# VHH binders against q84jc2: the designs that were tried, part 113

Target 1, 232 residues: q84jc2
Amino acid sequence: MSKMRNLVEEKFLEFYESWVIQLELYLHQLLIAHNNNTMSETELRHLISKLTTHHKAYYTAKWAAIREDVLAFFGSVWLNPLENACSWLTGWKPSMVFRMVDRLRKSRVVLVEAQVKKLEELRVKTKFDEQKIEREMERYQVAMADRKMVELARLGCHVGGESVMVVEAAVRGLSMGLEKMVKAADCVRLKTLKGILDILTPPQCVEFLAAAATFQVQLRRWGNRRHYVTHS
Short names: E, the ipSAE of ESMFold2; O, the ipSAE of OpenDDE; V2, 0.75 times the mean of E and O plus 0.25 times the DockQ between their complexes.

## First folded at step 7 (VHH)

Design p4 (framework vhh_8fcz_2)
Fold by ESMFold2-Fast, scan of step 7:
Structure p4 (fold): chain B 232 residues (1-232), chain A 125 residues (1-125)
Amino acid sequence: as target 1 above (232 residues)
Amino acid sequence: QVQLVESGGGLVQPGGSLRLSCAASGFTFSNYYMNWVRQPPGKGLEWVSGINSDSSYTYYADSVEGRFTIIRDNDKKMVYLQMTSLKTEDTAVYYCARSPDELYALFESGYMDVEGQGTQVTVSS
């Protein structure tokens, strides 16, 4: 009757809270590195590596959780309503990060022509991969409305062993399809992030990661300040 | 004993084709993401391609995308790399490598452990 948290939701909520606190600490380190142009290339690469490892930890935990309950990631209890409203297939929309890259043009460390070309090629590829996944999701949603699924929903309103088994099988099929699409979307996110970091110099990577982390942290704070509940 | 045995390398002219094979044993092959990595002369390991456990996802380094195709056969415990339009820059020792997931290849490609001896690919006229 009420929206309750299951074990997967409770475990991921604990993980996510700790993960965000660590992201805020890394953001502080990124801002220090960006403002103090005295760090060596080796030191900057080490900091960038900490951030990439941190994001890898998020996707490792997420993929373990979606294997158990992918539906927990649609309307997540560990996100406030504003964060949920800004989600695209359970996470950030891959093409949005290029808006953060565009701000690097105002940086002390300016993008060279070769980098601009590679970033534009990556942006086009990312947009294409993103649209391909959107088409897959639309096909999935249409398939849910076919006559067989409508009949299964109707049967689910009647108590019976056969009806229960058929509905459970359909729900498992639905969850497996969603898991595949969520993983495909996350792969586009990871390829986009890695691609940008491979094109940028270490100082530019620090500025980009600082911009991305700032946006993520601020979006959470804006939603929380509107009396939205993230832990209830 | 985990074993990966690469084969199929050789000398080819630029624009040519080769098919590499990797035979796996000593582990549950279908539980692992499989990768091809290469080491050019005097350089470190670079990730080339990856395929997940059921072949539903394949990934390629930008330098080889459109030219190489990765295939796996879980029944035979084999992974293959079909290489076309070969360039002199493709000259390297090619290794087959297992990983627990796709994330390993994307973030840790430079630190992938190679278990086999590799197979030499030389692209020269």
Scores: ipSAE 0.012, ipTM 0.360, lowest interface PAE 8.7, mean pLDDT 82

Design p40 (framework vhh_8fcz_2)
Fold by ESMFold2-Fast, scan of step 7:
Structure p40 (fold): chain B 232 residues (1-232), chain A 125 residues (1-125)
Amino acid sequence: as target 1 above (232 residues)
Amino acid sequence: QVQLVESGGGLVQPGGSLRLSCAASGFTFSNYYMNWVRQPPGKGLEWVSGINSDSSYTTYADSVEGRFTIIRDNDKKMVYLQMTSLKTEDTAVYYCARSPSELYALFESGYMDVEGQGTQVTVSS
């Protein structure tokens, strides 16, 4: 029933609300551009640049926040329960973005064979990078139950002296490990996003970004609507 | 004064190996993400590899992954690029560059301040 918020959570909640509002405005511009064949390549590239800058701003803010409190991003208070349930290491699962790319094969502007080949190569590499991170997550989950962690948990029953310092050092180590893993996952996300945008033409980039933003916005709306109906 | 001095380049045959070195001075080396970028003849600057401040994470361009290894030594203020299985398309002037984070390396290779002359790598039969 009760929620606790710390300073990191309050600051990021305020940031995220503003960031989502701006994403919805950019989505509106992407949808107009997608339906209107009169925009020049320069105009489309400018719009794509606004979206990539917007995503960079998100990761800049996120990495500053996880440096202070990485656990705030596991079960985030600025996300509804549906958004949290769909998260893979605090964000979207990189390989799933290719489902949005698959929709481009049925678009008005069809992918050429060279693009299809490069996208398949990127898909395979993204899946490989994703699996490496999943193995790191497995190692961290196992480490939580190892002998050393059990011993440190026992020491946490005593307040004062060296016991407090040992427990604090262990908790800091765990947080640093999670921060490293979250940053690694975010690097795969950013590399996958850049890779797709580098392969696609500007009109295809607009369609891809519109699909991605639509999914993110709709997931938030579905989760918020469900919560309201359940708790009203 | 910020200085980055690259060395270790040369002429090698396809399939060969080289180790490039970068000596850094004039800034707090351990606070920066370090990158290798290259400029092939007649082309723009392209990002090759990056390593974060504590060596816990490394990244590579798809064209070099599995063949190149980036290493850093914070005590010596050095960055290295170990290159194996070299290809003719690896021919370029190689530069090291600092960045505030991986974000700049990943999206904007042109953002990086390339200092010094670089080191020439030529892969030819």
Scores: ipSAE 0.000, ipTM 0.244, lowest interface PAE 11.9, mean pLDDT 81

Design p41 (framework vhh_8fcz_2; at its last look DockQ between E and O 0.01; V2 from the best seeds 0.00; counts 0 for: pae E 13.7 > 2, grease 25.4 > 24.2, placed apart)
Fold by ESMFold2-Fast, scan of step 7:
Structure p41 (fold): chain B 232 residues (1-232), chain A 125 residues (1-125)
Amino acid sequence: as target 1 above (232 residues)
Amino acid sequence: QVQLVESGGGLVQPGGSLRLSCAASGFTFSNYYMNWVRQPPGKGLEWVSGINSDSSYTTYADSVEGRFTIIRDNDKKMVYLQMTSLKTEDTAVYYCARSPDDLYALFESGYMDVEGQGTQVTVSS
């Protein structure tokens, strides 16, 4: 239903706007920590924990929302067109974060060979998991087209209550398939992010998280300027 | 009471196949991330495979990728490990383990709770 979809969209838009504001505040703290280099390891770990908790809150809210209306995430009203254009299965593409990791090779606290090896192993695994999901998306698109053709043919042969039930079942199946695909993509994102944070030292984690948050915030600002839109 | 009961182990030749089963009871199975872990003779516990609550995501240790498949049936409260192309290095006691939810399993401590009695897999000629 349109009313149910509108409610999910409005609810998540309100959540996301607040979530982004808090992300910008955490980004400010990450940049201060990275630039002053006087914070203790305990203080750095606490800041990293705030960011990981913040990302957990996002996925908790997202998975609740996709259970209600997964289609809201494919035409997201809380994202500008540039953010939507850069999305891969309703979020960031997991392998993209390794571009940010590559910059750490030139940081004040350089990556040791053992870390480089572990990061390359994680990169290969992440790419493999992305390809598995892309193959599943391809199969889903084929199945979706086949189902729609069959249901369209059925509607042409029989008009009535039975055709309504068949259409509802098909739509429910399509939505369930998309929900699983989005959740699979999010699982790859979470595993990739956790893997990187486990390999990096606290100062390197701060630099990595600052780079990731900077990209996310700047992409939103660039897209918003292009549209001359104001948001609350 | 929470229980995980492993079965399906046995003696198999190198290159053979075997299917392990884990029967869960006493908790809301569909909320949990499920894992298979193993302990080879004289070694510590080694994580083998995991599957999220709705089966949309599966993951494997590098040593078993492409040879093992993890499957779950939420209606039957079962987790399976389909093993193919078995190697002598796969000889171990296999255990089923649960994690509280997908976010916890993938993004927090990786802690696994409630291990059963295990099932012995021996790969030998």
Scores: ipSAE 0.700, ipTM 0.877, lowest interface PAE 1.2, mean pLDDT 86
Fold by ESMFold2, look of step 8:
Structure p41 (fold): chain B 232 residues (1-232), chain A 125 residues (1-125)
Amino acid sequence: as target 1 above (232 residues)
Amino acid sequence: QVQLVESGGGLVQPGGSLRLSCAASGFTFSNYYMNWVRQPPGKGLEWVSGINSDSSYTTYADSVEGRFTIIRDNDKKMVYLQMTSLKTEDTAVYYCARSPDDLYALFESGYMDVEGQGTQVTVSS
């Protein structure tokens, strides 16, 4: 393990802890502000914009960190084991967010038929994009194994600097490919989020954002509580 | 019987300060998030500020952040709103209200109980 890899992990851990604290503060505003019809449509749009900007800031920081060490995002030190277990390509799975929309429709959010139709179209598009990413990941992994494994097999009979240099090149190539795939997944996440927020009205967007943030904050709290109880 | 009694309102000049109090009874005070809401003349209720059960979280509407401070005293079952740098736009009847402290329960209920008669704050020169 290198010190540079540790430094990237330490920096992003500090960022993420601050980021999730701010998310929790926004969540509280989302939950309280709509409760007694205390905000105008303009104020709701402003709050929604703050949440959107907050999520975009996460990806800005993530993409900078991935350029330095994409592998840090597979089994991240800033997430507890429960959070890591719920990850798909270093983040929430885009298509799974529609289960949250479905739950809201059953309990507190009334959608008109035009919104339902647009949401179903977005759900299909999102699933399609996920499948494309999975196919591209598979093709990349197969192509990498074919070329690099043949080279490693041929060099495996030699002791010396050439074997180290080939391994280093293979790791570098894998990291570049993983960076591209993680960014593609993140783009689907951002497009899906934007698509949902464009279809929903501002009050409905508040309900959705509150539900999503509640899940994320509670997942972190529950995972941390299990750790604390085990050690205390 | 749940009872929330607001007090401490009055007439104050712009830029002045005022401290509102809320006395709570009839429920387990330490189990609830406490809030201040206000009703400006001729308008509906506006949420102002909230504080969780152990004071580890406070939140404020954008219009009052940096000027107002919410405080609670669980031993005395009191909530306070320290207001500074008051503006004419702060003129309203102020109410305290309780809500669930559990974020999941707050999300599910979506409700704040306004039980008292409120206290009038008037900011004018």
Scores: ipSAE 0.000, ipTM 0.221, lowest interface PAE 13.7, mean pLDDT 78
Fold by OpenDDE, look of step 8:
Structure p41 (fold): chain B 232 residues (1-232), chain A 125 residues (1-125)
Amino acid sequence: as target 1 above (232 residues)
Amino acid sequence: QVQLVESGGGLVQPGGSLRLSCAASGFTFSNYYMNWVRQPPGKGLEWVSGINSDSSYTTYADSVEGRFTIIRDNDKKMVYLQMTSLKTEDTAVYYCARSPDDLYALFESGYMDVEGQGTQVTVSS
């Protein structure tokens, strides 16, 4: 039995596949830049800007899609099971990127004390923000058994009675809180990314972005090999 | 014509509180991410706080985190900044600034345009 995809899932799947392809191209450029110490600061900043813009494009598309159907992202048919298993509120967990930062610290990259301090402060803040969102998510999940859910349940009990449209409207009402939480989570992701990039030098940013992109691309590849996922 | 009119500034002692207001007009207020920025004497613009269109998320500069609270009222087209535990380093002209979207505000915080006249906040003993 194959899962039927709705229009939002289909459109975002197409978008995401294209987006990942472009990410791989940028990854290639990042790796070249990382291995070539002759690139100017201007060139590095330009490359960083391209990546930043690329990520902004993803979340722009995502936020447009979640307005239509946020539930599509709590399943994310465009991701393989491994990617989904590693997801936190429909995306990467913000605190996870500090593992990439830690790798930088252990590599040839030299972080000055001021950078280390700021990164640690950012780590702590990111963790607090994550926890705040998690508590809100818990509150929402507990509150699911409210009047709206009861009404939806009652509608579902009628054999051939209530229209599909009425049920869908009720579900949309229940999804409003989820949309807000997803947006909040994405804001933490973007804030964390910006925070890191603001602390790092251009060469360090390139290395960090390369590490992050590598992780994302490899996770997808590993998952696809393991589960033989086809999206076409 | 876009208008952002800030008010509520004044002189306050360290440890005191102040509430800033911003009245917005000339644009669809509910479609924009709203921010507070400030310009300390002799320094450039500094991003202070932001709130998204539906108030589902607020964010703050590290220097004001835990002391300032941003709130918006889409019906009244108002954005507020409740400031507590004020410090001398909080002295600045405070401006209300809009961002085209939530994502822009997050990535470009500190580089947004000031459209209002601002309100002076002075913290001094």
Scores: ipSAE 0.012, ipTM 0.290, lowest interface PAE 8.5, mean pLDDT 85
ESMFold2 (binder alone), look of step 8: mean pLDDT 82; pTM 0.850

Design p42 (framework vhh_8fcz_2)
Fold by ESMFold2-Fast, scan of step 7:
Structure p42 (fold): chain B 232 residues (1-232), chain A 125 residues (1-125)
Amino acid sequence: as target 1 above (232 residues)
Amino acid sequence: QVQLVESGGGLVQPGGSLRLSCAASGFTFSNYYMNWVRQPPGKGLEWVSGINSDSSYTTYADSVEGRFTIIRDNDKKMVYLQMTSLKTEDTAVYYCARSPDQLYALFESGYMDVEGQGTQVTVSS
């Protein structure tokens, strides 16, 4: 229903659907490259560059959208319930990608000792940055229950021009706090992704990106199938 | 043994149509993305089209979008590529390739399994 969505939600839904279709296209190219070994190092670097540009495009569009309405990203209408349930501060949890990296170590794509050391250093830094944001989010959630916020919620139940202004100011403050935290989380995501790609060789980057894209696409399909199967 | 057998290639004139078929065996077909990939004379492999396990998503290379249609039939374990408005640039050996639809399958197999043996498409005259 178009009247049930605001303009930011409508525009980002259109963007996201196209973005996911293109991600699937890149996933097919990554899987072919990984299997056939027909691509040169320069061709692999070009494919990796396409994927990094694609992810940067997502964050560019997201940051424009959250400037207008950050709340659209909490319980997003363009994500199915399973995707929403797996979200951490409007996206993937940065430390989760190291599980995919661990799988690479167990494959025939052998990580050398220097790479293992750098990945462990990055993992520790990522967890530290992630925990800092989690503490900020916890403080934000606790502040929602403070005496002033409870009183503002109570006041907002009584219609009057003065109460409307006070409620509007509180909502603006809440939105600005969330926008700051979402941007901080996205910065950790981008730094973690770049860090991993800088450590890995081009064939290892292809395998890593294929794993990440497969998980993202498959999670969406599992959620969409469940919704369709439980229809009625 | 995993097998992908392509057929339907041939010589066609520019503007013509052709339908390629890929018969799959030796694996659980409905668990896999299916792809069409081509190799033009003297060039590397280029991805053409892909379809997910339940046909809810199809993707196409820019060069073929609007002209080619990928279809799958899970009951028959078949993937098809309907090609229309063929151009001389579409001349290539066309291959069918599977890719895992589940994260664990990607790392257990380590690879997208066997490319098919291919089917030659020649667009000339």
Scores: ipSAE 0.000, ipTM 0.116, lowest interface PAE 16.3, mean pLDDT 79

Design p43 (framework vhh_8fcz_2)
Fold by OpenDDE, second read of step 8:
Structure p43 (fold): chain B 232 residues (1-232), chain A 125 residues (1-125)
Amino acid sequence: as target 1 above (232 residues)
Amino acid sequence: QVQLVESGGGLVQPGGSLRLSCAASGFTFSNYYMNWVRQPPGKGLEWVSGINSDSSYTTYADSVEGRFTIIRDNDKKMVYLQMTSLKTEDTAVYYCARSPDEIYALFESGYMDVEGQGTQVTVSS
């Protein structure tokens, strides 16, 4: 049974498909820049700015969409099952990007001691923030078993006018809470990303962004192949 | 017209505390990410702290984390900065600044425009 996608899902699906295509184009540019040491610092910074702007555009669209229907993002139809399985609160897990940074450290990229120290501090902070959000989410999930949800479950069997209003109010309340949580998680993501980019040199930023984009694109490709799903 | 009016600054000894206030008007306050930035003597603007529209998220510069607390009141259209354990390096003119959106604040906090007159904070023995 083809799950009837709601309007928010359809719109965001269209947006995301376009966004991913553009990401792949930027990835290509990043890879060229990474492999070609002839680009000036100004050029590299410009490329980095394009990528950061692209990411900002994603979250702008996302936050607009979640105001309408945050629940759409807890079953993201624009993602394949593998991508969804790897999602933490509707996106990438902030602490995951440090593994990419670690890869840089093990590669030909030489980080100065000051950078290493700052990255470690950022890692610790990111993990701490991540854990706070997780605890809050757990609390929220447990609270779902409150009186309102129990009433919702009971009313689900008897659809009356007043009952429908109560159910809708309950769902709205839950949605508002979830929206806050999702935004909090996104803030940690964005802060982490910005933090890393502020610590790294432009060439290092390019390498990092290339790695991140590659991972995202490959994850999508792997998921699509595995599930025989072609996303237009 | 958009107005941001900062207050609460003054002279304080190291280790002391101050509470800054910012009164906002001329825009839909609850729709904006609010920030504190500061300009130390002879230096450029630096971002200090930010708070999102519903207060569900706060963030701080590393230099002030654990010592400063940002709070907002959407009903009163106020944003506050509670400063504790003040240091000499905290000496600056402090400004309240709004971001076009929360995402902008997170990425471009270092380039935020100042709209108010600021309030002077001087930490000296």
Scores: ipSAE 0.033, ipTM 0.493, lowest interface PAE 2.6, mean pLDDT 87
Fold by ESMFold2-Fast, scan of step 7:
Structure p43 (fold): chain B 232 residues (1-232), chain A 125 residues (1-125)
Amino acid sequence: as target 1 above (232 residues)
Amino acid sequence: QVQLVESGGGLVQPGGSLRLSCAASGFTFSNYYMNWVRQPPGKGLEWVSGINSDSSYTTYADSVEGRFTIIRDNDKKMVYLQMTSLKTEDTAVYYCARSPDEIYALFESGYMDVEGQGTQVTVSS
């Protein structure tokens, strides 16, 4: 089981490093597109599609890995300490992306009233979905301290096959509960991202995706500088 | 043999309630995102509701939010649509539909590969 768990971490580390390199390449294309006002709507939609496909590939790989070892995503070895500190249920906090959308208000192509209304409706729904998941996580954390769990932990101090089996079954149940919560959070992330992209025009989508990718790439670089002793 | 079989449709009065059922067979039901879609008379297909493989996330069209509830039972290989406060505008043939990939189902509108044969819901006095 430990060998399979270690292989899951190793495999996802390899995947994530490659995924981030490709994200940086897409970021360069987004920045070029943002500065090039001659690109057609078809060309912009194609670039947006490449980014959305890239994000879908991440969640496909993540859900496969979570099925094997969800705990690997709490304190991930492929993330530096700064990225881990900024995580909400193993990823970005959905409502946070609306702060990035606010930058679009200062761009040359401003949001129209209808877009502002739809974005506010989406923000309210996203926060509601977040709060629902946070309440489930609080219940999970409280359940960890309930009498049955404390007694089970005491049984785990005994050396014996029966105690080991009971503890292993409980840990599997806890992992399944975490998997469900992480999947719920990822569903909110994907629906929030999709909702924003559906409301925005192609040029605004490019600007938004560039802002989001820039933040993700810079956060990783700032944390890596701290983790690996390097000079300016 | 992959099949989705809907049931539970019928004639109901405005303000009434109805529960639709969808029985799945021939595939690993617990791995799939499931949807309810409907086709009102003289109109195209309209997505109504969706539920992910482990029931940790449900989503609804604005027109039915707060009135309809989607639930699934993976052991019985069933998905249900509990409809309350029914309106004449809810009159349609209701279809159960499977999405081939959960991540794509959440991101791509209309990403469904198998539909059932449908069950008729008529809301009238």
Scores: ipSAE 0.644, ipTM 0.850, lowest interface PAE 1.5, mean pLDDT 86

Design p44 (framework vhh_8fcz_2)
Fold by ESMFold2-Fast, scan of step 7:
Structure p44 (fold): chain B 232 residues (1-232), chain A 125 residues (1-125)
Amino acid sequence: as target 1 above (232 residues)
Amino acid sequence: QVQLVESGGGLVQPGGSLRLSCAASGFTFSNYYMNWVRQPPGKGLEWVSGINSDSSYTTYADSVEGRFTIIRDNDKKMVYLQMTSLKTEDTAVYYCARSPDEMYALFESGYMDVEGQGTQVTVSS
């Protein structure tokens, strides 16, 4: 638990808490829609659009925040330890979302053969894009042991003078590299989400979004309810 | 002022190929994500493909994945779209557009600012 927070962390914590409250309200609407056979296609599309806009608002706020301090998203103060432990490159792992899609095959929501094929094609592509980002992160981590970083560490032991500016420039370069990778991961997330929603019918989209929101909300609740009893 | 000049369009048979070019000026080209977007007759803008500043990441709309390739040359301030296996539904005016990032391209393509006149691609027999 950190006692001090920077302004980016404070602002995003406030944003995120409000964003999660609104997600819970949308989840309630999704569950009503899922259990109610009287909603029109237009009404379902409108609800799906609200959820899509809500997720886009999250990434808009996140990308503004990582421009200022990308490291705030590695071990975020607005997430509990369980949420942080489940993060892949500062968010959900894109391929894992297909486990939620697999639930649709076991429910009363019937996927036609053409949808199953398109979802499998999307899953394969998502896994490929995910692995590409993992290779880029590996290269980044290897570069941390490069001669440039060793030299930067040596310069960092000296206080003042031109060496301080060189160290600052190098640190900014490292942060920009992380920003790029986080944005790349978020783009795979957004493309995966859009791809699934484009393949599914509006009732199936509602069920999928409800499953995803339920998992996110429950993961937060489980982490917040961590309780330990000392044995005597 | 920001200027983007598209070229390379034309009439092509289904299954054919075309290469579109975009010449950029008036901004620091290497700092921007570059996109191809298209507008089919009587419809809004549709995002087609994007490429980040150093070419290390490319993205494609599902409708063109595997058929189109986006390339950029920062020294020449050019972005290209290599189109293969063209379909009648690829008929559109094609524009290049700069954006701050890929999210704008993927979800906000209908609000993307297109500076040039575009280049017409017509796929028909």
Scores: ipSAE 0.000, ipTM 0.281, lowest interface PAE 11.2, mean pLDDT 81

Design p45 (framework vhh_8fcz_2)
Fold by ESMFold2-Fast, scan of step 7:
Structure p45 (fold): chain B 232 residues (1-232), chain A 125 residues (1-125)
Amino acid sequence: as target 1 above (232 residues)
Amino acid sequence: QVQLVESGGGLVQPGGSLRLSCAASGFTFSNYYMNWVRQPPGKGLEWVSGINSDSSYTTYADSVEGRFTIIRDNDKKMVYLQMTSLKTEDTAVYYCARSPDEFYALFESGYMDVEGQGTQVTVSS
């Protein structure tokens, strides 16, 4: 007997499916803008604003959901197995976006020296923040296996008011620790995204956002069509 | 009526320290994320620092991290910016700004409406 989805999982699944459909619509607009060099700076900034607002909606919904049940975001039911396999602390790994920025240079986008310097500074800072979070997560995982946690697990096999309360408090503490780490990772993601958009010109921002959205949409499509990919 | 009144600015030498204050009125202060933003001469607004409603989370621009500290007092409806190791690049008019959330501060800081007159910070030798 498998466990059913909880209310947080059901609600976020509904949200995420709608969010991805809207992302695909924005991707079409980004690709049109990228292929049309006659769009004004105002028009490009408006499109970039739509994408940043869309990502804002995602993190607003995510942070509300993790406050209720952070564990729903580890092995998420709204993600296919391929998307889950590619996740780093419940989302994209911040340093991966610099590979997308590198591809921009090869896509006939000319980055000036000042932009290259700022992007390298941001890349170094992002990797440092990423590694700091990875060390915190490792310490968290090691702490899970200490003798006190093993003792609490044994105690949980014996129903008594005091032991039940102690186990419940420990589980709440673990969830709060994960929530803090997920929020820290999301803040690195948001700072990295904003930093890149602040360095790039509007046409370069459109190309970057198109590359990022293309990867996200294609990864989902590949995972959803797994039966064709694994047997073809 | 929403009011934000900044104070504490002045002329300081590089390496100096200064504490800015912002007094808030006309809204439920404890429901808002509070920010410091600055406008250097001839440039647009740049976000400096933010603090959530209960002070459990603070954020800083990379240019000021380790040098500035944001503090809030919900009982007094005040937010403060403690600035140390000041650089000539910190010269700007400093504004206090409310936002509904941290995300607004991080992504829309350049588009924040400043309600107050600001306080001038000049760092020169």
Scores: ipSAE 0.000, ipTM 0.280, lowest interface PAE 10.2, mean pLDDT 81

